# Designs tried in a protein design chat: VH-VL binders against Vacuolar protein-sorting-associated protein 25 (vps25). Part 6

Target 1, 194 residues: Vacuolar protein-sorting-associated protein 25 (vps25), of Dictyostelium discoideum (Social amoeba) (q55gd9)
Amino acid sequence: MSNQVFQFPPYYHKEPFFTIQPILNTRKKQFQMWQDLILQYCRYYKIYELDINESIKSNSVLFNNEKINRKLSREALKSIIDDIIENGFAEWVDKEKEKEKEKDKDNNNNNRVLIMWRKPDEWASLIYKWVADCGLLNTVLTVWEIQNGDDSKKQEFHQLNTTILMKSLKVLEKQSKCQTFSQDENVGVKFFSI

## First folded at step 1 (VH-VL)

Design m07 (framework fv_modakafusp)
Fold by ESMFold2-Fast, scan of step 1:
Structure m07 (fold): chain C 194 residues (1-194), chain A 122 residues (1-122), chain B 107 residues (1-107)
Amino acid sequence: as target 1 above (194 residues)
Amino acid sequence: EVQLVQSGAEVKKPGATVKISCKVSGYTFTDYYMNWVQQAPGKGLEWMGWINPNSGGTDVAEKFQGRVTITADTSTDTAYMELSSLRSEDTAVYYCARSRYFDWLPHAFDIWGQGTTVTVSS
Amino acid sequence: DIQMTQSPSSLSASVGDRVTITCKASQSISSYVDWYQQKPGKAPKLLIYAASSLQSGVPSRFSGSGSGTDFTFTISSLQPEDIATYYCQQSYSTPLTFGGGTKVEIK
């Protein structure tokens, strides 16, 4: 708590950390450590979406270490993000609505990624517990109230990304723990006792 | 002081099983892979396999699959290599050797056990 | 499997001579080659890792170079205590593989 800025782990200052390792077991550990770093950094600053191209071009401290003069290539970062997606902690935000052409790859294709340091089922559990603890079961709440209301101000999900929140509500809906309603710009939701 | 100490020499009959131990001291056992290497008399070094003591995960060279079992006991900081269905061709010195898999250093074997001689004869 | 072809299989040289040993990989292994020294009746000892990095405590007369498929190990001035067999090893992918070894003898 004493520090006001994110503290990078010691391995962030190792030059090989910024180069994809050729040995499979070393690379798997390297990718796990990149996942841990990216998720912890995003959690610290409440960053729910990363723009890969912008992060690389702006020399984001997350991917560019000026102390050792090393940075991740876009290709390396893409590979790491793909692994995080496979592990369930990220998803591509921007998708081509037309069929993707593999040969037509450019630097900005699949550029924005949703970062989930907690999976939707974990957020679902936190939200449901809060609703129950506050005596709000069987009442109607809006998505806005969950994100921005005074009652949620001290909750970790206060100002949670809307896409992640909606995914979390769908998890609860599948468990028959809530029902969502879309009639206005704001989505309504009613939570049930089980 | 980092040390890997192996069990003593063994003499076995064809078809028998041998189990060699490698006890470590002076470092955190779970921070390094443990490798096993075979060296037949007058011949070179041949990698048999490794274990990650932290996970229990193993990788064994094709030549030894089905006959080699590599295990680790984190309560005693000891790695084991068990070789079954022994043949005269298995007569060799067997080494344990640790390797790094963190900090993205290659899997270089920086510390070795003293070796265990196994003789397979009728 | 990645094959490591080491040459020569043996050599004889005088104290003070420059000795070179070559190791060739059957495919590119970047810089993931390690070099070991083994004296009769003893376990191998790491001398060089990652093709060119000197292991701590190892004399500076030992050096390594190369990348991709071709690697060289050099003893700049051979000493009597350097009589041993030397092995290269690729640490790029499993199964890890060693070269056939080079026996270095003083005449």
Scores: ipSAE 0.005, ipTM 0.456, lowest interface PAE 11.0, mean pLDDT 86

Design m08 (framework fv_modakafusp)
Fold by ESMFold2-Fast, scan of step 1:
Structure m08 (fold): chain C 194 residues (1-194), chain A 121 residues (1-121), chain B 107 residues (1-107)
Amino acid sequence: as target 1 above (194 residues)
Amino acid sequence: EVQLVQSGAEVKKPGATVKISCKVSGYTFTSYAMNWVQQAPGKGLEWMGWINTNTGNPDVAEKFQGRVTITADTSTDTAYMELSSLRSEDTAVYYCAREGYGDYSWYFDLWGQGTTVTVSS
Amino acid sequence: DIQMTQSPSSLSASVGDRVTITCKASQDISNYVDWYQQKPGKAPKLLIYDASNLETGVPSRFSGSGSGTDFTFTISSLQPEDIATYYCQQYDNLPWTFGGGTKVEIK
């Protein structure tokens, strides 16, 4: 397993990739390339949340290329993340704080972003198929069992971020394919055949 | 005008060192990597290495490691390629080439006119 | 290193003919191929980038296609000024590597 390593694309080693391009058409393509790289990297290492300030301070390999000594600025990274959010592949972890701070930009502390290389509806489909295939329809599962149980070890959603998992279960609830039950520190879910 | 201008032809003896310059005009020198390409008489193009013009960090192809030094001078917007321990097989035209950044692509969009190096006894 | 095998090494054609040159990569390089024209005594000039995109100012008779390992460069109607050697180049992985070149001459 430790023999696996993320392969950066060739454009990651090009100096202009780390400089926000002034021409709108070129910048749009640059931002799409950054989205693809960020999503692929996060998928490879199972990274569901990024801390922008920590990534910049630690010179994260994702945003700092030591070989060519080029690094995304915090503001450039934030612009790229905003574009990814607009495309539906990310969202701020502290949404309520950001909405409140629309009136006070000086104290903007939005720093953590949820990364979704698969949207909640895609995860919903994968989870439901697995439940059906394993004969678990009409039984109660816990969120913990879906994330950490032996039966899900070979599934891509094993160890899936809880926030993303709950969003995915809400998609299934809307389709009448499951119902969630809150019970102290555990959330139960029952999946239905349709 | 946007152009790369290389230094003139050189005639060297075996064992000597040659240093070729590539002077940039018409664009921001530090925004583009500079590559060096060798072309022996009657043969094709062979990539030698590149330099990040903003940081001065070079990458040299394995075949040329130990003999090739690539540098950049941001005060004069000039890149250099130095080839040491010259042998007759180094007789070639040497080109500098700017590595551009385009729509989902990277390419050598601007080339110097070439510098002929002849190694003779 | 990625090997770029270019065919043919030379060809002769008449003005107005369709000329096709092929380039084969030793491994999958997606669409990360550029094509260059080199006229006698001159530096190479970019014609096609990203397998199929025509560089600004280059005549529309030049085109490129392909993906993966097999790439094609075409001149739809050969002109006298097109006499040159043409090279493919991959930029998928370092070191950058060129094809051996195809010399195009008029009969």
Scores: ipSAE 0.000, ipTM 0.456, lowest interface PAE 13.8, mean pLDDT 85

Design m09 (framework fv_modakafusp)
Fold by ESMFold2-Fast, scan of step 1:
Structure m09 (fold): chain C 194 residues (1-194), chain A 124 residues (1-124), chain B 107 residues (1-107)
Amino acid sequence: as target 1 above (194 residues)
Amino acid sequence: EVQLVQSGAEVKKPGATVKISCKVSGYTFTGYYMNWVQQAPGKGLEWMGWINPNSGDTDVAEKFQGRVTITADTSTDTAYMELSSLRSEDTAVYYCARDIGEYYYDSSGLFDYWGQGTTVTVSS
Amino acid sequence: DIQMTQSPSSLSASVGDRVTITCKASQGISSWVDWYQQKPGKAPKLLIYAASSLQSGVPSRFSGSGSGTDFTFTISSLQPEDIATYYCQQANSFPLTFGGGTKVEIK
């Protein structure tokens, strides 16, 4: 890690922040503040996926404030995440499949959520501009080269989560700005001049 | 619907005390923190302090500690800011402003509704 | 106390122009900056909070960006009703502090 650490806002140290507010108008503002915090924290540390159960079990600093002895309940965190999903900044990755023949649960509820501080449309625009600026239009690139290549080293999307990258390429594909195809162990992509 | 209505302009001599009121309507007074902000003529905004009308708890910026008292009367839905030992440098417009974050100790810093302002002139 | 340095102090632009105002914090404040509009003789009005979030009811031509110490506020297409002084405010650290303001006039 770097010598810099994420700076939590002052409201992170207030007890009501960790309790779902009963008044709708107050709760909307509270949820917006949680969204901003979660997205900024994940952006700072380049966290693309959160495991809700593991975050709660490990007392992650994002959701557990030792200074004021307060933490989000799993239920509260899930409500906040659901709101972030409705706003388009997150998606559920995993879902547990229930088996009809086994009615007892394995006490093993893992929920993973994909965090998108930039939506796929924004990543799509950044990637396409980079390809154009580097004179790589009408050439074949691999997903690996976009994520890990030397030419993308200084781009914000360097080491971007593969799921988000693929969603971003699908945005460009729907705009007829690229075409994806299989290329050995990696997905290949050709970007087109419009 | 939401309104913050402040008391009228005041002219005071150096050393005097001024007390400004901010009467609210259109929302639950005890549900939101009330902040006070000073604006000297032709200058910027300076935060003075807040009150939680539900508890009566207050916090005042260090620059104004000892001279500013913030109070609230829940029977009339009115917040007050009292500034003592007035100096010419205190000549300013004073605003009350509602904090969008209910029940946060030192304010969330988001002021969604403001009073119209009260002009205080301090002259010898 | 965190000092907020705002620039320019004033500017003149034409209707339809893109206007940019900057604000620099004396120390890192993450994205905890808000922007207010104050028309002559009136109280300030919240436009942007948490650096980039648009307040409900505020026109989409207003936007904010930045993080850490450097922040910008933009009016994408200046309208006559946008004549005002604009202020940034940090909400990261107590006491709350404002920038010096930028007066926007139409030429």
Scores: ipSAE 0.012, ipTM 0.453, lowest interface PAE 9.2, mean pLDDT 85

Design m10 (framework fv_modakafusp)
Fold by ESMFold2-Fast, scan of step 1:
Structure m10 (fold): chain C 194 residues (1-194), chain A 120 residues (1-120), chain B 107 residues (1-107)
Amino acid sequence: as target 1 above (194 residues)
Amino acid sequence: EVQLVQSGAEVKKPGATVKISCKVSGYTLTELSMNWVQQAPGKGLEWMGWFDPEDGETDVAEKFQGRVTITADTSTDTAYMELSSLRSEDTAVYYCATGRYSGSYRFDYWGQGTTVTVSS
Amino acid sequence: DIQMTQSPSSLSASVGDRVTITCKASQSISSYVDWYQQKPGKAPKLLIYAASSLQSGVPSRFSGSGSGTDFTFTISSLQPEDIATYYCQQSYSTPYTFGGGTKVEIK
């Protein structure tokens, strides 16, 4: 009946939430709350990568609360992201591509972050269950088919980021539940009954 | 404009107690945490402790634990630092300092300093 | 406690020179480093916060860089009024700790 809009938790509207606490133990709790918010927001909108500089520059509602006139600084956000990475829910994306301006190599910096509201283990379980439920065990699927095929259209992992999907398949491979292999420019995968 | 005004110089004997005040203006004391910094003659800066007048939370550096008490009177917008059992090594300039967070907790504002001389 | 090691302890330079001061933290502190200027008989003044952000009203010749454990403060073109002692400070965790200071003098 209503348009879908992410509902921010009550602490998002408290001024201290945007003021990083100076005492380490208090700040750790605050960072856990920021992690929860960022992961929930990204899950709601299916955002797998955040551009830190662009988020700050555009005054993204995730990091800028106009109601209370408070926002996170870029450095505060980077500190929060570092903590999320340490907890295993994010990774810096190393997509340093050389351009004609070779002299700017030393100015390259981490700006994009991969967000994983579900860790690879959880995605692995969801994908394997779907494969089993659809009777696709012991058949060959492509990574593209898992991401974009009609059979996966209603699954949460439909259009899942390729890097996260590959990490999830590696989890299953370690469990002897699948094997990945090269297949005509795409990665093929065969899932096994256990 | 934000100002921190400290009490005047003190001369104390060993074993005495000194209490330094820091009166704030241009903002309400409860809005920002107050820090205290010691600087011995010809030496660097040393953080002593922190007090949040909004919730009464405090943290004191190990070197000063048991001798430093940090308090505030919110009705007069005045913060206090009390140092007991004074020694000659406590001869120093003492600063109150406060500030806002924007990526790092920074000391935007400093008192002018209070000189404490401990002599026999 | 986090230790901040600042180098050099003193330096002498000419007007117009580039001055560089380094600060090293004993553990990773992300970007939680602030830089202060203190002139004789005066309270310290904040110049740089969050490793690289210039405080309002501070001349653009002052800059900071670094993250993790290694931080640098630079004066691109030293002026006579820059004669002072400079301190780094970590604001990552209490107790907040300062570097030992760098006394900057003109030749």
Scores: ipSAE 0.006, ipTM 0.451, lowest interface PAE 13.6, mean pLDDT 84

Design m11 (framework fv_modakafusp)
Fold by ESMFold2-Fast, scan of step 1:
Structure m11 (fold): chain C 194 residues (1-194), chain A 124 residues (1-124), chain B 107 residues (1-107)
Amino acid sequence: as target 1 above (194 residues)
Amino acid sequence: EVQLVQSGAEVKKPGATVKISCKVSGYTFTSYYMNWVQQAPGKGLEWMGWINPNSGGTDVAEKFQGRVTITADTSTDTAYMELSSLRSEDTAVYYCARVRGYSYGTFYYYMDVWGQGTTVTVSS
Amino acid sequence: DIQMTQSPSSLSASVGDRVTITCKASQDIRNYVDWYQQKPGKAPKLLIYDASNLETGVPSRFSGSGSGTDFTFTISSLQPEDIATYYCQQYHNLPYTFGGGTKVEIK
């Protein structure tokens, strides 16, 4: 019996994949391949936040290929992450900042990044469908129940990062499909039929 | 036409610093890495380092670390290589060369266009 | 650092001869080797990349082969304009390293 582990694509074992390509159009394709790899890897292991400095220091397998003795430099990884952010699949984690800037080009000391292999609107659609399918429209659920409840155990959003979940609920609120409210450190949400 | 044009020959005294320029034309400067290569008389070609003109990021061979600085000025499409604390063994021809990689899904890495070379002579 | 050992250091051949130059890497570099021609007083010129690919505009008499540690560069029918020094170069690992060069002369 063999264990199931993440299967790296063939290009992960090509030395030039770890060297930022000199031609701009080639580099864009390389960055797209890095985006796909990072998002698929994070989805497989349910990793919602990456610590860049820690990933580099620990020689994380995602960014360090021991078989070919190649790894991404910190600068290369930062450039790739910035591109993923521009594409809407990641955000720098800055807990002290309000939502006045979504793209912070000069965040030299930001080392934690939120990874979203599904954008908030896609999570919103999955959550709403599940609520409707389970007959839970017009009832109050807690954020904890959506994340950890027995009814959501087989859903992809089970154990979903709270920040991403709240972003997804905001998408539904904008569509008048739900309303959120706070109760003693618990966030409740009521979903509406439309 | 893609061209790399280097600055003229230099004669320097031991201990001096030399700065060589490589001005590009006929392509987008920031789209290609620039290599610097040393050729001492009778010693063959030796890679010194490279620069990504888009970011300013550099890598320099261990032999030249601490003495070589590679820079790029995107406003003038010019790459520079500065070599300090000159010694007689630094007498050589120095080349800049454009790096090309990846094409049609195949990864490769080669220097397809070279500057004409800059002769540096270190003598008193 | 990866060492590239090139042989022979020089050779003399007649016009029309087949010329073979070899390059040996100190470790497996797959096919990550390029070949350059340097004519007297001129900058190097790319002839072959990725072990066996002919650069655009380069005559078909030039070819490359090999993988792993052993590489060969061939001129199938030597011409007078081919008098030059030829260099192999690996790009498998930094720093990129060149062979010592092979000087090709007409006898």
Scores: ipSAE 0.000, ipTM 0.474, lowest interface PAE 15.2, mean pLDDT 85

Design p03 (framework fv_pozelimab)
Fold by ESMFold2-Fast, scan of step 1:
Structure p03 (fold): chain C 194 residues (1-194), chain A 122 residues (1-122), chain B 107 residues (1-107)
Amino acid sequence: as target 1 above (194 residues)
Amino acid sequence: QVQLQESGPGLVKPSETLSLTCTVSGGSISDYYWTWIRQPPGKGLEWIGYIYYSGSTNYNPSLKSRATISVDTSKNQFSLKLSSVTAADTAVYYCARGDYDFWSGYSYMDVWGQGTLVTVSS
Amino acid sequence: AIQMTQSPSSLSASVGDRVTITCRASQGISNDLGWYQQKPGKAPKLLIYAASSLQSGVPSRFAGRGSGTDFTLTISSLQPEDFATYYCLQDYSYPYTFGQGTKVEIK
């Protein structure tokens, strides 16, 4: 059908939802509702990373409600993201591979956030079951094959963000269920029967 | 427990600015949105606008060019100013407290002032 | 703006009667509808929010139903103190809009 659109919950259209509540119990409920909304929206559109500056500047519908002419402030959004990170459903993305920059008080900002509506251990379980079910234990697979191969096309982790996939493979490594090999431009992985 | 009381002139001349204050007692002005509603004699209710205690406002578009709502947390008061009044602005003006239930996502106005009649006449 | 239309504009009923008032929105408003009672010379009082949720302290003879565009307020057994005008209010979209009111006269 024509352009399926995410269905926002009724509270998304209430003005107080876009203003940080001062009472702790109310604010806790508000932040949980923002977490649920952000994670559901990102899952619906397969969004694994959010750029805070870009979202605010572009008036992303996730944070800007045109019907009521209200939008989440940058400070409010950062507070909500910090809470989601504390809950284990997000992480700040380290820009630049070497992580080297001259630190300056006003320039020390984190603007990109990795969104994980499923935690790495959940993805790990789904991937391992698929490998076992397809008879691929004790064979070498590439990260590309897991993400883009024909055998994984019907799996929820098809085209999963590489960072999240690697975190999930590390969970399996800690369980002695796989071993990763970094070779050239690709990463290989061998899954073990237990 | 919480009570609201409107105050201001009962008579305003055409073209002048109507100024009303709502005093909140028995509770804090924080954590709620504060609303003005009016009712012309013998007519129905019309929503004017609100202010959240943080300063965020929303107005009825029919009144937005003339209406200003402000809050003074130190006095536990919020106010309405309506400029360039005419006979059509004659009404009982009510202030009300809006509350929001985050679990259900619904809002409602649970506490109202007694209302104050403002007549616009020369 | 969302237009709210109430029916009837007025009615007369005897104590003990079941009274039903309807409210129709010009577009879908989910269940973002409240009912308010206004007695002569007094401020409005919240009866029902979220279309069907009874406000604390309001007698159980008041009940709200509906979703989308069609809503009703029912008073199951009318009492003398129920002489009043009843207003619906949509809080789905700004500006919030009231219906024109339904006046209930007790014989």
Scores: ipSAE 0.005, ipTM 0.496, lowest interface PAE 10.0, mean pLDDT 86

